# Designs tried in a protein design chat: VHH binders against Decaprenyl-diphosphate synthase subunit 2 (dlp1). Part 2

Target 1, 294 residues: Decaprenyl-diphosphate synthase subunit 2 (dlp1), of Schizosaccharomyces pombe (o13851)
Amino acid sequence: MSFPFASLLKRPSAISSLLSLKKPGSWSSILLKAVGVLSRDSRWHSDLLKMLTEEMDSLNGQINTWTDNNPLLDEITKPYRKSSTRFFHPLLVLLMSRASVNGDPPSQQLFQRYKQLARVTELIHAANIIHINIGEEQSNEQIKLATLVGDYLLGKASVDLAHLENNAITEIMASVIANLVEGHFGSRQNGSVGLSNERTILLQSAFMPAKACLCASILNNSSQYINDACFNYGKFLGLSLQLAHKPVSPDAQVLQKNNDILKTYVENAKSSLSVFPDIEAKQALMEIANSVSK

## First folded at step 6 (VHH)

Design e3 (from o2 with E102K E106Q; framework vhh_ozoralizumab_d1)
Fold by ESMFold2-Fast, scan of step 6:
Structure e3 (fold): chain B 294 residues (1-294), chain A 126 residues (1-126)
Amino acid sequence: as target 1 above (294 residues)
Amino acid sequence: EVQLVESGGGLVQPGGSLRLSCAASGFTFSSYAMYWVRQAPGKGLEWVSEISGSGGSTKYPDSVKGRFTISRDNAKNTLYLQMNSLRPEDTAVYYCAKGSPKDLWQYLNTGQMDVRGQGTLVTVSS
């Protein structure tokens, strides 16, 4: 076991708690495999682990401070704090950033911008989890508080986006918020009323990882060809994860069709990576995609 | 269906010139950026040029800048790559690729898919 990985397991950190939630086929299992690839002699593994542990632990520490002062905030933030999907988008952002620059180490200023973008994606994700877990079983006070907490996190994301000083990234990340809200609306209508099931799936599961990967590439001033490849990797990975988590159909014909579609999505995600050199970041992205199909 | 067909490849001596063409069909050509990418034997894909849908903006990596020129004829749905001062390291299969639509909202919300043609071989040898 590598020293950085052993250290994460011993420290009371958000990433160490996530890694302890090993379950076959879950995101935490996929994350563990990706961390395993990156922990071997990667120039970026110290920076990646610092970004994931230090910046995300900072966010969790802030939320924990709020909940220590108010028991209602503990209940409201619990869905996010218990979520195995934490750090998914930050991990994709940093891996894609490294892949798109041929593995060259960033300047200190550029590395701070990577961390800011990664934090923006996690803030938006946290706000979404809190908002979508608002139900009729909750009191009016709990509903109001959950709404305000989510809004606060989106406000913080907006400030961080402004500090990146990139209009394209700001527009793209703002559109993610709109996509998630529209997708939630479609889901509440059983997916077939108002919005198609396919559109609802794209909005809820595909566009966020697609746009996160795209923004990482844009931040590196990559060509539009590389930008398109990054978008497609995130899109097909998101579609793969959604389909892999779908309940197993009792209809053998439907099950076979879903398995065939899943394999197609995984292959499309992997083929999108052909533009990158065979470095550790690409290998980790390939392993993430392969892990979805087992 | 989207279809891209490259042509114009062949054998050329170092210092020579060659012009590649790509015939596009199945989409509104002028609405999309287009690219040339190449793959040398045993190596990965390398981006070599980019042109906006209108043709008003072009970009190149340092490895080909000043030697290669990308252009398009939207009336004929055709993309071109003029290659000058060719070097042995330019030996590769060259592909044209469909890129992003002009409308950023359409790109972000329809799910852009990269499409490449079948390629044309360029061999630079003495």
Scores: ipSAE 0.124, ipTM 0.542, lowest interface PAE 5.7, mean pLDDT 76

Design e4 (from o2 with W105R; framework vhh_ozoralizumab_d1)
Fold by ESMFold2-Fast, scan of step 6:
Structure e4 (fold): chain B 294 residues (1-294), chain A 126 residues (1-126)
Amino acid sequence: as target 1 above (294 residues)
Amino acid sequence: EVQLVESGGGLVQPGGSLRLSCAASGFTFSSYAMYWVRQAPGKGLEWVSEISGSGGSTKYPDSVKGRFTISRDNAKNTLYLQMNSLRPEDTAVYYCAKGSPEDLREYLNTGQMDVRGQGTLVTVSS
């Protein structure tokens, strides 16, 4: 019996679906522009999706030996499949890689490293979504399968990190896993300390895109200033997305404060890009930031 | 808590020199890289220099390379920018900026703070 987990990646992704949209000035049109920039590296989009699908096919084969006739993979992957953030971090990595080197095409070796880093970010993201959606209401079989799926994805991320042969990137990406776990613990105590809540948001929403963007610039041997600009773009974009997706407060003072903070985060993300040349990759990153407040 | 206070800007003739200073407080100065960034009238931000926490490594864009020198005095928590052979196009507000921690573990655990000072105006005109 083959489980349908591989079919999740073969289903039209949000990105693939957006290729059919023609509405300017929306998130969809901005993602289309970003995909257009990246599709000039015609091999990465197909290769990334194929790679993820092939790894999931391998996992399906292993799971078939561990379970009898109850296919729960669709249920387990549902939170990830429904996520609006699927492939978000890979897109940031590849756009940031282009922006930090004036948009020049990468060498074959550097392109492979970009693909590996992009894959690492999506594997960690998918594992995190699957793991954090494990609840006490789930059966022992569901908990076991979700744990194994997440562990497998993290194992694959570790292999890709080893192949990058960059100790700084390995440490940074490993710290993302730690950040996500620490943030989850903080969210379970969300009313206990005000500063703890602020740090929880940084850990769960900001540091993943921040560190993904940082690692992209490190692969390009960028200056420390450019590394910091990449980190800040990802950090403030992550904070702005978290805030923008919160339910609207009925308290007018809280609503005004949140709107002011959101505007500040978006402007900080945009200002961090001012050090990059005005090429298509920078323009796409600017438009992604602008889309958060629209 | 983190504060950066720039000084030393002013009016100078083309070909002249100025030394900018930045007094830092509220963090362990020697543990962080530092930057100088400028904004010319009607233009975006331009990175002009960076220095490692130890002072052992410096980097400059081609636009100022050979004319500007970044340095630091960790005992005084002060960053400097020595500007020589000034040109009218160097006219800008110059900002001191706190960079990343030198300890990668600290950087990854505390996160990067986007902190710049209020700036100091440099006008190069005859």
Scores: ipSAE 0.137, ipTM 0.543, lowest interface PAE 5.0, mean pLDDT 75

